# VH-VL binders against q54qk4: the designs that were tried, part 13

Target 1, 195 residues: q54qk4
Amino acid sequence: MNLSEDVLKGIETLSDEKLINDSVFKHIIDTCFLVILKKKTESDLFDNKAVSSVDTIALKQTFSAFIVFILESMKINYDQSSISDLLEEHKLSSSRIDFISNYFKEYRVAIRKHLSVTNFHFPHIIDVNWRLDLFMKSNAVEKLNTPVYLINLTTEQEENVKGKVQFAATLDQLQDLVFKLRDAQKQIERSSIKS
Key: E = the ipSAE of ESMFold2; O = the ipSAE of OpenDDE; V2 = 0.75 times the mean of E and O plus 0.25 times the DockQ between their complexes.

## First folded at step 4 (VH-VL)

Design a11 (framework fv_nisevokitug; at its last look DockQ between E and O 0.26; V2 from the best seeds 0.00; counts 0 for: pae E 12.1 > 2)
Fold by ESMFold2-Fast, scan of step 4:
Structure a11 (fold): chain C 195 residues (1-195), chain A 120 residues (1-120), chain B 108 residues (1-108)
Amino acid sequence: as target 1 above (195 residues)
Amino acid sequence: QVQLVQSGAEVKKPGSSVKVSCKASGGTFSNYAISWVRQAPGQGLEWMGGIIPIFGTAYYAQKFQGRVTITADESTSTAYMELSSLRSEDTAVYYCARGIVGATDYFDYWGQGTLVTVSS
Amino acid sequence: SYELTQPPSVSVAPGQTARITCGANNIGSKSVHWYQQKAGQAPVLVVSYDSDRPSGIPERISGSNSGNTATLTISRVEAGDEADYYCQVWDSSSDYYVFGTGTKVTVL
């Protein structure tokens, strides 16, 4: 699993029971899984009375980090023992690991189903100077009940060198890409603030 | 098959307390949240509180805070709800209900209900 | 506190369609779950997350949720659909499970 240091730090924050008690913890984990499944929104966590006493930056860091963790775990088909081992290395209690494990068992199939229509690969955005431009072209297919979009990505790094990536995606996969890009941008902003 | 089996009906005096049990079978108890929901005769459903057994921490509706205590015993796969300072208005059927995982928004399995009658 | 308002009763003839509404400010931004309760029985989940149908629930039962109104629709009504129906949301701002006032569906 190739997780950034910011993601690992966010996961480690989930082990801090003084900052994130069990009530806050359950809402973070539940919201992360259900946001990926389009059953909840980010506001279901951030507007929750139970989290009002928790530092907003820490909440956003843990939420974003755990979303990335779920998606990367699904992408590489990480098994449950590997997930549990990683969480234990980052100081989560056995009760918290078991809670997360229950969510992976319950939602793994549904999340894979959501992500599996094409082999979509998302480029890493690890530097604040990276820029990503998205172009979309519709391709109607009568035999498929879902439209497939041909997507052209242009990436631009700080040296003004451009790369191009082309792929096909369903609307659900495109929405997932937008979510991942917004998450990556939030992590870049947090890194900039901390420096 | 998952099944929630509750203790039998009770008749209580005003001012006393009642403790209702809910035993889970046919599934792994600690993997699920257990809530308590009551229904007065001819009335609607009212959530009282719940517990996530693997954390051991209960959470309560504001209306019942201080009168209700919800506990769980993982070794016997049993959840309990104790309501104190009973009044005639507490006459109701009390249900235990399960969430699919620790903190779901809905209840997938329900116990058969326990009628608690509070009368002089 | 957040409240879910349902009509107290709906009467419908066999084979017709019953529609049960659940009203609240901006309920379309929340996930609505529906329960069926037959006389003398515990509630049964019939719709989760606005429109998802649990295994074993007939396709005649469906849900929707938009704006200020969520709706449970029962098509081709049968005598066995006679029951009380409750909508339910989890209110994140209060960390509370809110049930609707309930609707008695009578099949005449």
Scores: ipSAE 0.449, ipTM 0.745, lowest interface PAE 3.3, mean pLDDT 79
Fold by OpenDDE, look of step 6:
Structure a11 (fold): chain C 195 residues (1-195), chain A 120 residues (1-120), chain B 108 residues (1-108)
Amino acid sequence: as target 1 above (195 residues)
Amino acid sequence: QVQLVQSGAEVKKPGSSVKVSCKASGGTFSNYAISWVRQAPGQGLEWMGGIIPIFGTAYYAQKFQGRVTITADESTSTAYMELSSLRSEDTAVYYCARGIVGATDYFDYWGQGTLVTVSS
Amino acid sequence: SYELTQPPSVSVAPGQTARITCGANNIGSKSVHWYQQKAGQAPVLVVSYDSDRPSGIPERISGSNSGNTATLTISRVEAGDEADYYCQVWDSSSDYYVFGTGTKVTVL
């Protein structure tokens, strides 16, 4: 299996019992599988008191890494022994390996089915335009008398079928958005999943 | 289909201990949390605690901390709940239930219940 | 401690709709689950946060959650719907499973 170094590092993080105790470990693994099955969202990862002791970035990286691991394992139909060997190589304990292995056994078919029927019908962003409006009162921005950025996203659903998404944002909101997008980008870059 | 089968009814004296078992079948045992929920006669449901069998980690409601012990045997797919220093107020039906802490925060399968009667 | 409050009882005529409420601070942000418990039986999950309905549960039974109130709705109530109903959440602050006080639904 060709996993990136970042993914492997993320998997190895799961072996750190000081950083990730059993409760946190289980929560991460549970959430990963359920997110893949569209039963949970990434936000649910943080809905646990136990994870409060873990650095947010580390948690997200570990989560993303393991998601990639699951998906890649499913893609190549990785067998249980190979999964176990890989995890052992990355220093996971026998109990944690067994835990993960059991999840694969239980959800392998469901995940494969889910992945096989996944249709991507979301439009793609093909262009971005923005302008600054100093005088616009927007209901979308609760702040009065502040400069507002008007963002226009051009989207394409199908060839020659274009759409537009428009929204307004303050500088702070835009900065927050950019930060989140950059974070997402980093996670994607760490992913070996190529569509 | 997953089934949880509990041990039979118990009659105990005040101050004694009771140990109830819950055997799981028809599904994975180790990866799921087994919780114990009791219900006094005519009362509501009360969560007592639970265990993740594969890790052996048990969690307890504060109310029962120090008086209840929850264990699991993976080899037999059986969870146990031991309640000590029994009081008349402990008279209740005790249920085991399966859930996934952190994944699913609900109980999808329940045992049939075990009546524990504490009387002088 | 986090507490879920339910009405003690709800009476409904056959064919009508029963609504059972579960109140708590910001319960709308939580995953609320519902259990049906018939007399002398163990509780049965009837509504979960998942989009998938538990096996054997009729479409007549649904859950909603908003603000400080979760609601279990049983439409076209039948005699067989007579039971105690409990809401339940997992409280991340205390790591406790919390059950509502329970509601007895009587079919008139």
Scores: ipSAE 0.038, ipTM 0.635, lowest interface PAE 3.5, mean pLDDT 87
Fold by ESMFold2, look of step 6:
Structure a11 (fold): chain C 195 residues (1-195), chain A 120 residues (1-120), chain B 108 residues (1-108)
Amino acid sequence: as target 1 above (195 residues)
Amino acid sequence: QVQLVQSGAEVKKPGSSVKVSCKASGGTFSNYAISWVRQAPGQGLEWMGGIIPIFGTAYYAQKFQGRVTITADESTSTAYMELSSLRSEDTAVYYCARGIVGATDYFDYWGQGTLVTVSS
Amino acid sequence: SYELTQPPSVSVAPGQTARITCGANNIGSKSVHWYQQKAGQAPVLVVSYDSDRPSGIPERISGSNSGNTATLTISRVEAGDEADYYCQVWDSSSDYYVFGTGTKVTVL
């Protein structure tokens, strides 16, 4: 499996029981799986009293990382033992690994069906909004004044099906994203027939 | 074939306590989110609280905070609800109910209910 | 706190359609779940996530949710549909699980 460092950091954040208590953990996992299945929205992540103890940037970053983890695990058909081994390597407790593993068991077929329906036509980005914010991490462990960009992508999969992708990134992460997007554009041009 | 079987009916005096059990079968109990919902005669459904056995964490509706204790025993696949300082208004049928895969916002399986009657 | 209001009763003749409403401010932004409770029995989930139907629930039972109203629709009503019906949402500003006030469906 080829997961980015940021995704692995987000997964490892789920191991910190001081930052992510059990109620928050349960809510994050449940919301990730159900958002993929279109049974919940990102607003449901914040519509829970338990998450008020977690900084909103950290919550979104962890949520986004775990969604990527689910999708990549399903894409390469990662089995239950491989999922468990990866989560153990990133310091998750056995109870949290078991919780996640049962969600994979329960939803694997439904997610695979959903992915097969949507993989033919990816959402198109039709609008980009961004703002620079300064955040002090609101937890008992560490306080940081790190500039963070909040990015909103408005997408369209079908004429009347709109979506939003929201994430937070530091300046370094944005520069890396821009570099990767430029590289992907070059690869698309190489595979195209010029007329 | 998930099944929730509750303990039998109870008759209690005001001021006493009652403890109702909910035994789960047909699945992995540690993944359940077990909730307790009561229904007074002729009244609607009222959520009291719940527990997630894999975490051991209980949570309660504000109305019942301090009077209700919810626990789970993984070795017997059983959840318990204890309501103290009973009064006649606590006469109700008490249901246990399960959230799917241990963490959902609805209840897909319900126990048969336990009638608790509080009278002098 | 967030409250779900239902009509206290709905009377319907066999073969007709019963519509049970569940009203709250902006309920269309929430996922609504519905339970059927027959006399002397435990509730049974009949609709989840506004319109999803669990296995074993007949197609004539359906749900919708938009604006300030969610609706449970029972087409071709049968005597066996006589029950109390409750809507339910998750709401963190309340005590998490919020049930509607309940609607008694009487089949005439």
Scores: ipSAE 0.000, ipTM 0.524, lowest interface PAE 12.1, mean pLDDT 80
ESMFold2 (binder alone), look of step 6: mean pLDDT 91; pTM 0.940

Design a12 (framework fv_nisevokitug)
Fold by ESMFold2-Fast, scan of step 4:
Structure a12 (fold): chain C 195 residues (1-195), chain A 120 residues (1-120), chain B 108 residues (1-108)
Amino acid sequence: as target 1 above (195 residues)
Amino acid sequence: QVQLVQSGAEVKKPGSSVKVSCKASGGTFSNYAISWVRQAPGQGLEWMGEIIPIFGTANYAQKFQGRVTITADESTSTAYMELSSLRSEDTAVYYCARGIVGATDYFDYWGQGTLVTVSS
Amino acid sequence: SYELTQPPSVSVAPGQTARITCGANNIGSKSVHWYQQKAGQAPVLVVSYDSDRPSGIPERISGSNSGNTATLTISRVEAGDEADYYCQVWDSSSDYYVFGTGTKVTVL
């Protein structure tokens, strides 16, 4: 699996129990899988009491990194041991790895079905709606006003029913995601062509 | 196949405690979150709390905080719900219900229910 | 506290369509699940995530969720559909699983 430094950093943030407690961890992972299945949106990431104390930018960066991880894992058909090994390499505890493994076990078939039915490929999934967010954090003196891009990736069935995946990313994260998704699409196309 | 089997009906006096069991079969026990939901006669469903065995943690509804204790024994694939300081209004059918750890916020399988009657 | 309001009862003739509403402020932003409970039995999941149907649940049962109202629709109603129906959401603000007040469906 070829993941950018920003994506790996986001994944490693999931191992930081001071920043991401178990309640927040559960919510992030759950939201990532359900967003891919079009059952939730990025806004659901913030619809949880436990995340109100977590830095919004860190929360979104972790969310976007894990979306990339799920998509890459599905692209190369990573088995459970490969997923566990990679997460362990990036410092996740055994309990958090087991939690993520349960999600892959539960949703792997549904995600594969969804990806095959929605015909995921780059002309559709990089149909991007840009929104520049300005995040304000006030602790009397300190202000955080770092631009972050909200990305909507659209997917389409044969019947032209559109779906979308939404997340926040920095410019570097967005560039990496587009690159990884383009590579994933090329590999999917190659695997479907036997001649 | 997944199945949740609960212990039998109980009749308790006010002020006592009751402990209901829920034995899971099919799948890996530690992969499940087990919730307890009660239903007073003729009333609706009320969530009491859940246990997430892989984290070793339990979460409780505010109304039951301090009175309910939910535990799990992974060796027997059994979850338990103990409710203390029983009152007549605790008379209800108590259900255990399964969520998949980290995957669902709904309950896909339910135990058959345990009637707990609290009478003076 | 976030509360899901359902009509207490719905009466429907066989072969007709029953609609059960579940109302709450901005419920369309939440994922709604539905349970069927027959007399003397445990609840059974019939719809998850607004509109998904678990394996074994007939196509006559469907769900939708928009704005302030989620709806469970039972088409071509049969006697066996007579039951209590409950909607359910996860309320993030209270860290609580909220059940609706319940609707008793009577098939004539």
Scores: ipSAE 0.006, ipTM 0.522, lowest interface PAE 10.9, mean pLDDT 76

Design a13 (framework fv_nisevokitug)
Fold by ESMFold2-Fast, scan of step 4:
Structure a13 (fold): chain C 195 residues (1-195), chain A 120 residues (1-120), chain B 108 residues (1-108)
Amino acid sequence: as target 1 above (195 residues)
Amino acid sequence: QVQLVQSGAEVKKPGSSVKVSCKASGGTFSNYAISWVRQAPGQGLEWMGGIIPIFGTANYAQKFQGRVTITADESTSTAYMELSSLRSEDTAVYYCARGRVGATDYFDYWGQGTLVTVSS
Amino acid sequence: SYELTQPPSVSVAPGQTARITCGANNIGSKSVHWYQQKAGQAPVLVVSYDSDRPSGIPERISGSNSGNTATLTISRVEAGDEADYYCQVWDSSSDYYVFGTGTKVTVL
């Protein structure tokens, strides 16, 4: 599997029990699988008591990295042994590897089914048909008066079906998101070419 | 496919403790969260706590913290709930329930329930 | 802190539609799960993630969730649908599982 340095760093962050304790780890892994299955959104990553003390950049990097890892593993049909070997190479404990392996066992069929459906929007976020629309907030935040951008992420699929994800972000958050999405898309494209 | 079998009914005196077991079969034990939910006679469902056996981590509802202990034995695929300092208001049916893999968003399988009666 | 409010009871005639509400502030932002409990039995999951039906649950049972109200709908009600129904969410801020107050459905 050909993963970028940023993706590999994100995966290695999952092995750092000082940064990512077991409660945070469970939440990240679970959210990644459920986001792919359209049962959760990225905002659910930040809605958890356990993550309140975690560096938001590390949390975002780890989330993005693991989403890419799941998608790449599914695209090239990585078996359990290959998944375990890669995670062990990047320093995850046996317990954390087993936890992730059981998520792949539980959800692999459902993910493949969802990824093959033309109306499943997440895979289309990584292709050339996605776009990011920026809307400057028309009314300033009452006491902060800080610029906030309303962001729409839109995809278009077969039969002209559109998906939409909307959230608010500061400029710094938006720049980080765009960077992460571009890195994820580039890695998926590179893996497709080589595999 | 998955089945949770609990230990039998108990009658306990106030101030004592009770330990209820829940044996899982037909699925992967270690990676599924096991929660304990009780129901007093004629009342609703109340979550007490849960454990994910592979991590050994247990989480408890604030009301029961310090009085409840939830453990799991992976070798026997059995989860346990021990409740101490029993009072008459602890009289209830105690259920074990399995969450989905790695999380307790919902409970897809339930044990048959164990009636614990606290009386003197 | 977070509380799910259900009507205590709903009476419905056979063949009619029963609707059981589960109310809480901004519950539409959470995933709601529903359980059916018949007298003397353990609860059974009948709807997960707002509207997903587990294997074996009839299509007459459906769910929805938006704004401040989640709803379990039982169409073409049968005598066997008589039970207590509970909604449930996971409250991420407190890491706690919240069950609704419960609704007794009586089929006339």
Scores: ipSAE 0.302, ipTM 0.658, lowest interface PAE 4.6, mean pLDDT 79

Design a14 (framework fv_nisevokitug; at its last look DockQ between E and O 0.34; V2 from the best seeds 0.00; counts 0 for: pae E 6.8 > 2)
Fold by ESMFold2, look of step 5:
Structure a14 (fold): chain C 195 residues (1-195), chain A 120 residues (1-120), chain B 108 residues (1-108)
Amino acid sequence: as target 1 above (195 residues)
Amino acid sequence: QVQLVQSGAEVKKPGSSVKVSCKASGGTFSNYAISWVRQAPGQGLEWMGGIIPIFGTANYAQKFQGRVTITADESTSTAYMELSSLRSEDTAVYYCARGYVGATDYFDYWGQGTLVTVSS
Amino acid sequence: SYELTQPPSVSVAPGQTARITCGANNIGSKSVHWYQQKAGQAPVLVVSYDSDRPSGIPERISGSNSGNTATLTISRVEAGDEADYYCQVWDSSSDYYVFGTGTKVTVL
């Protein structure tokens, strides 16, 4: 499995027990799996007092990264030992690895079922909008600007069935996304020409 | 099938403490989130606190903070709840209940309950 | 703190429909779970995540949740449905599990 640098950084953030304590960690993992299963919404990520002290950008980036990790793991049918090895390589503790592994064991079949339905009925992206947010570490004597783009994709699965995909990205992350989309386009073009 | 078996009924005096056990079977203990819920006679259910054994850290309802201690022993697949400074209003049935690690929002299996009677 | 209010009792004739409400501000934004407790027994989960039924729970038991009210519906009520019923949420502001006040269903 080959994950982008930003996805791997988001995964490594889950190893930072100072930034993401066990309560926040449990909440992120639980919310990621249940959002994929449509049993929770992305707003549930922020409806928790434990996350009130966590940087909003870091929280969104980690959440998005872990969702990508789940989906990619399901796509290539990554087994439990491969998942554990990757997470250990990125410095997660054995307790956190076991916690994640239990979620994969519990939800693997249900997620595959939901992805199969979605895969046969793809939502189309019909609109994109974004805004630039400046995030700064502020006090009376020090200021930092950390530009982040908040991107909203409006989707349509069928006429009058709308959806939204929202994520946060730095300029570097957007450039990486564009690169990967272009590479994926080339792979699709090669496959279509040969078939 | 998951089963939770609790220790037997106890009669206690005010000011003492009680420790109730909850032994889990029918699965891997690390797949549990164990909570304690009490029910006074003729009253509703009240969550006291819980533990996720693989993290080893308990969380407590504010009402019980400082009086309740929840622990788990993975080697015996047993959770414990100790309530101190007992009062007559602590007379209740005490349940342990579990959620699977991946479904911590609700309790899918419950122990049989342990009656604790505090006689003044 | 967050409270879940239920009617103290509901009486229903056999074969009819019982509706048990669970009221709280903006409860529709939360996942609501329901438990059945028969006399002298531990609670049993009958609905999770507003409307999901665990394995072994009959289809005549269903749930819904919107606005300020979650509802447990028992269609074609039988004598065996006589029990206390509790709703439950996890409250993020307190980081606790909250149970409703309970509803005694009496089958006449």
Scores: ipSAE 0.072, ipTM 0.594, lowest interface PAE 6.8, mean pLDDT 81
Fold by OpenDDE, look of step 5:
Structure a14 (fold): chain C 195 residues (1-195), chain A 120 residues (1-120), chain B 108 residues (1-108)
Amino acid sequence: as target 1 above (195 residues)
Amino acid sequence: QVQLVQSGAEVKKPGSSVKVSCKASGGTFSNYAISWVRQAPGQGLEWMGGIIPIFGTANYAQKFQGRVTITADESTSTAYMELSSLRSEDTAVYYCARGYVGATDYFDYWGQGTLVTVSS
Amino acid sequence: SYELTQPPSVSVAPGQTARITCGANNIGSKSVHWYQQKAGQAPVLVVSYDSDRPSGIPERISGSNSGNTATLTISRVEAGDEADYYCQVWDSSSDYYVFGTGTKVTVL
């Protein structure tokens, strides 16, 4: 199975029992599977006092990495022995390997079913267009007496598979969005420097 | 499918200890936390604590801290709850239930319950 | 401590709809689970994650959760629905499982 270095690093992080104690480990693994099964959201990862001692960036990276691992493993219908071998190669303890393996045994069918009908890959933004609409009348913005920006994001899921995300925002909303995106950018830059 | 079978009813004197067992069958034991929930006569459900067998670590409600001990034997797929320094107020039906402590936040299977009566 | 409040009792005629509420501050942001407990029996999970229905549970039983109130709804109530019902959450602050105070449903 071809996993990225980042994914493998994330898996290896799960072997660090000092950084990721049993409580945090359990929570991460459980949350990953439940997010894939649409029972929880990523925000739920942080809804646990046990994770308060873990660096937020590290936690997010580990979470994301393991999600990819689960999805890729199930996509190719990776057998239990291969899963265990990979985890062993990345220095997880026997108990943690067994813990993860049991999750795969329990949720394998359900996850594969979801994969057959749902795309878990996030599209990439490849283009952005916007225009100002002073007279927009819609149920969502009809009550707004301010100019609205119509934003069109062109996304790419796979090669030659394009999508579009459309939304409307006031100037204030747009400014807020830009601010949050800049913040995210800074965080990404910090993460890249540490790696 | 999954079944939790508990030990039989107990009658105990104040100050003594009781140990209730919960044997799981029909499914995996190691990954799922076994919790203990009690119910006094005519009262509601009260969570006491739980254990994840594969890790061997237990957590307890503060109310029972120091007085309750929860253990698990993976080889026999059995969980135990020992409550010491029994009081009349401890008279209740004690249930074991399957659920991930601090992760999956519900109980999908329950034992049949064990009545513990504390009387002088 | 986090507490879940339920009405002590709900009476309903056969064929009608029973609604059991579970109240707490911002409970809508939590996953609420519901249990049915018939007299002399262990609790049975009837709703998980606000509105999911376990296998074997009739479609007449449903759940919702928003704001400060979770609700268990039993449609077309039957005599066999007479039981105590408990809501339950996991509290991340205390790492405790918290049960509601319980509601006795009586079928008239």
Scores: ipSAE 0.251, ipTM 0.691, lowest interface PAE 1.8, mean pLDDT 88
Fold by ESMFold2-Fast, scan of step 4:
Structure a14 (fold): chain C 195 residues (1-195), chain A 120 residues (1-120), chain B 108 residues (1-108)
Amino acid sequence: as target 1 above (195 residues)
Amino acid sequence: QVQLVQSGAEVKKPGSSVKVSCKASGGTFSNYAISWVRQAPGQGLEWMGGIIPIFGTANYAQKFQGRVTITADESTSTAYMELSSLRSEDTAVYYCARGYVGATDYFDYWGQGTLVTVSS
Amino acid sequence: SYELTQPPSVSVAPGQTARITCGANNIGSKSVHWYQQKAGQAPVLVVSYDSDRPSGIPERISGSNSGNTATLTISRVEAGDEADYYCQVWDSSSDYYVFGTGTKVTVL
């Protein structure tokens, strides 16, 4: 599994029982799985009084990181022992690992079915200093019966190159973006070899 | 086959306490949330609180804070609800109900209910 | 406090369609679950997450949820559908499970 540093830090935040108590933890995990299945929206977490004392930035980073973790685990068909080992490496307690394990066991088939129907592929950015945040909007999903993701793309490449781009994309559009980024990577490689 | 079996009917005096049990069978008790919901005669359903046995954490509806205590014993797969300082208004059928996959939003299995009558 | 309002009763003839509403401000932003309770029995889940049917629940029972109203629809009503019906949401702002006021469905 190739997870970004930001994703790993978000997962490690789930191990901090002073910042994320068991009540907050259960709502984060539950909301992440059900948002992927279109049964909840992120507002079900962020409007929850149980999370009111948690730092908003840390909560959002943890939520986004765990969504990515679920999607990557499904994409590579990560087995339960591998998932448990990774969570243990990032300092989650046995109770928290067992709780997450229960959700994977219950929802694994439904998520695989959902992902196969939508033909979803998570974007992978290797040699560019980019940060990709994926958010789902309930109003767009409810209206169109089609998942729509809010994409936040932050770029930090060379001096005097900075940018933040935000746009909404369907799964088909997101897949197209991924393939175009891969083609751009190949183009850059070819140009670098040429003298 | 998941089944929730509750203790039998109780008749209590005002000011006393009652403790109702809910024994789970046919499933993994620790991985599911258990809630308590009551129904006064001729009235609707009212959530009192719940517990997630694996964490040992309980949460309560504000109306019952300070009077209700919900506990779980994983070794016997049994959840308990204790209500203190009983009043005649506490006469109701008390249900335990299982939350679907941990702490999710609905209740997929219900106990048969326990009638608690508070009278002098 | 968030409150779910249902009509107290609905009367319907066999073979017709019964509609039970559950009203609350912006209920369409929440997931609504529905329970059937027959006299002297515990509630039974009949619809979860607005429109999902648990295994064993007939297809003539369906749900919808938008704006300020969620609706449970029972098509081709049978005598066995006579019961009290409750809608339910989890209210994130209070971290509380809210049940509707209940609707008694009577089949003629």
Scores: ipSAE 0.561, ipTM 0.777, lowest interface PAE 2.2, mean pLDDT 80
ESMFold2 (binder alone), look of step 5: mean pLDDT 91; pTM 0.933

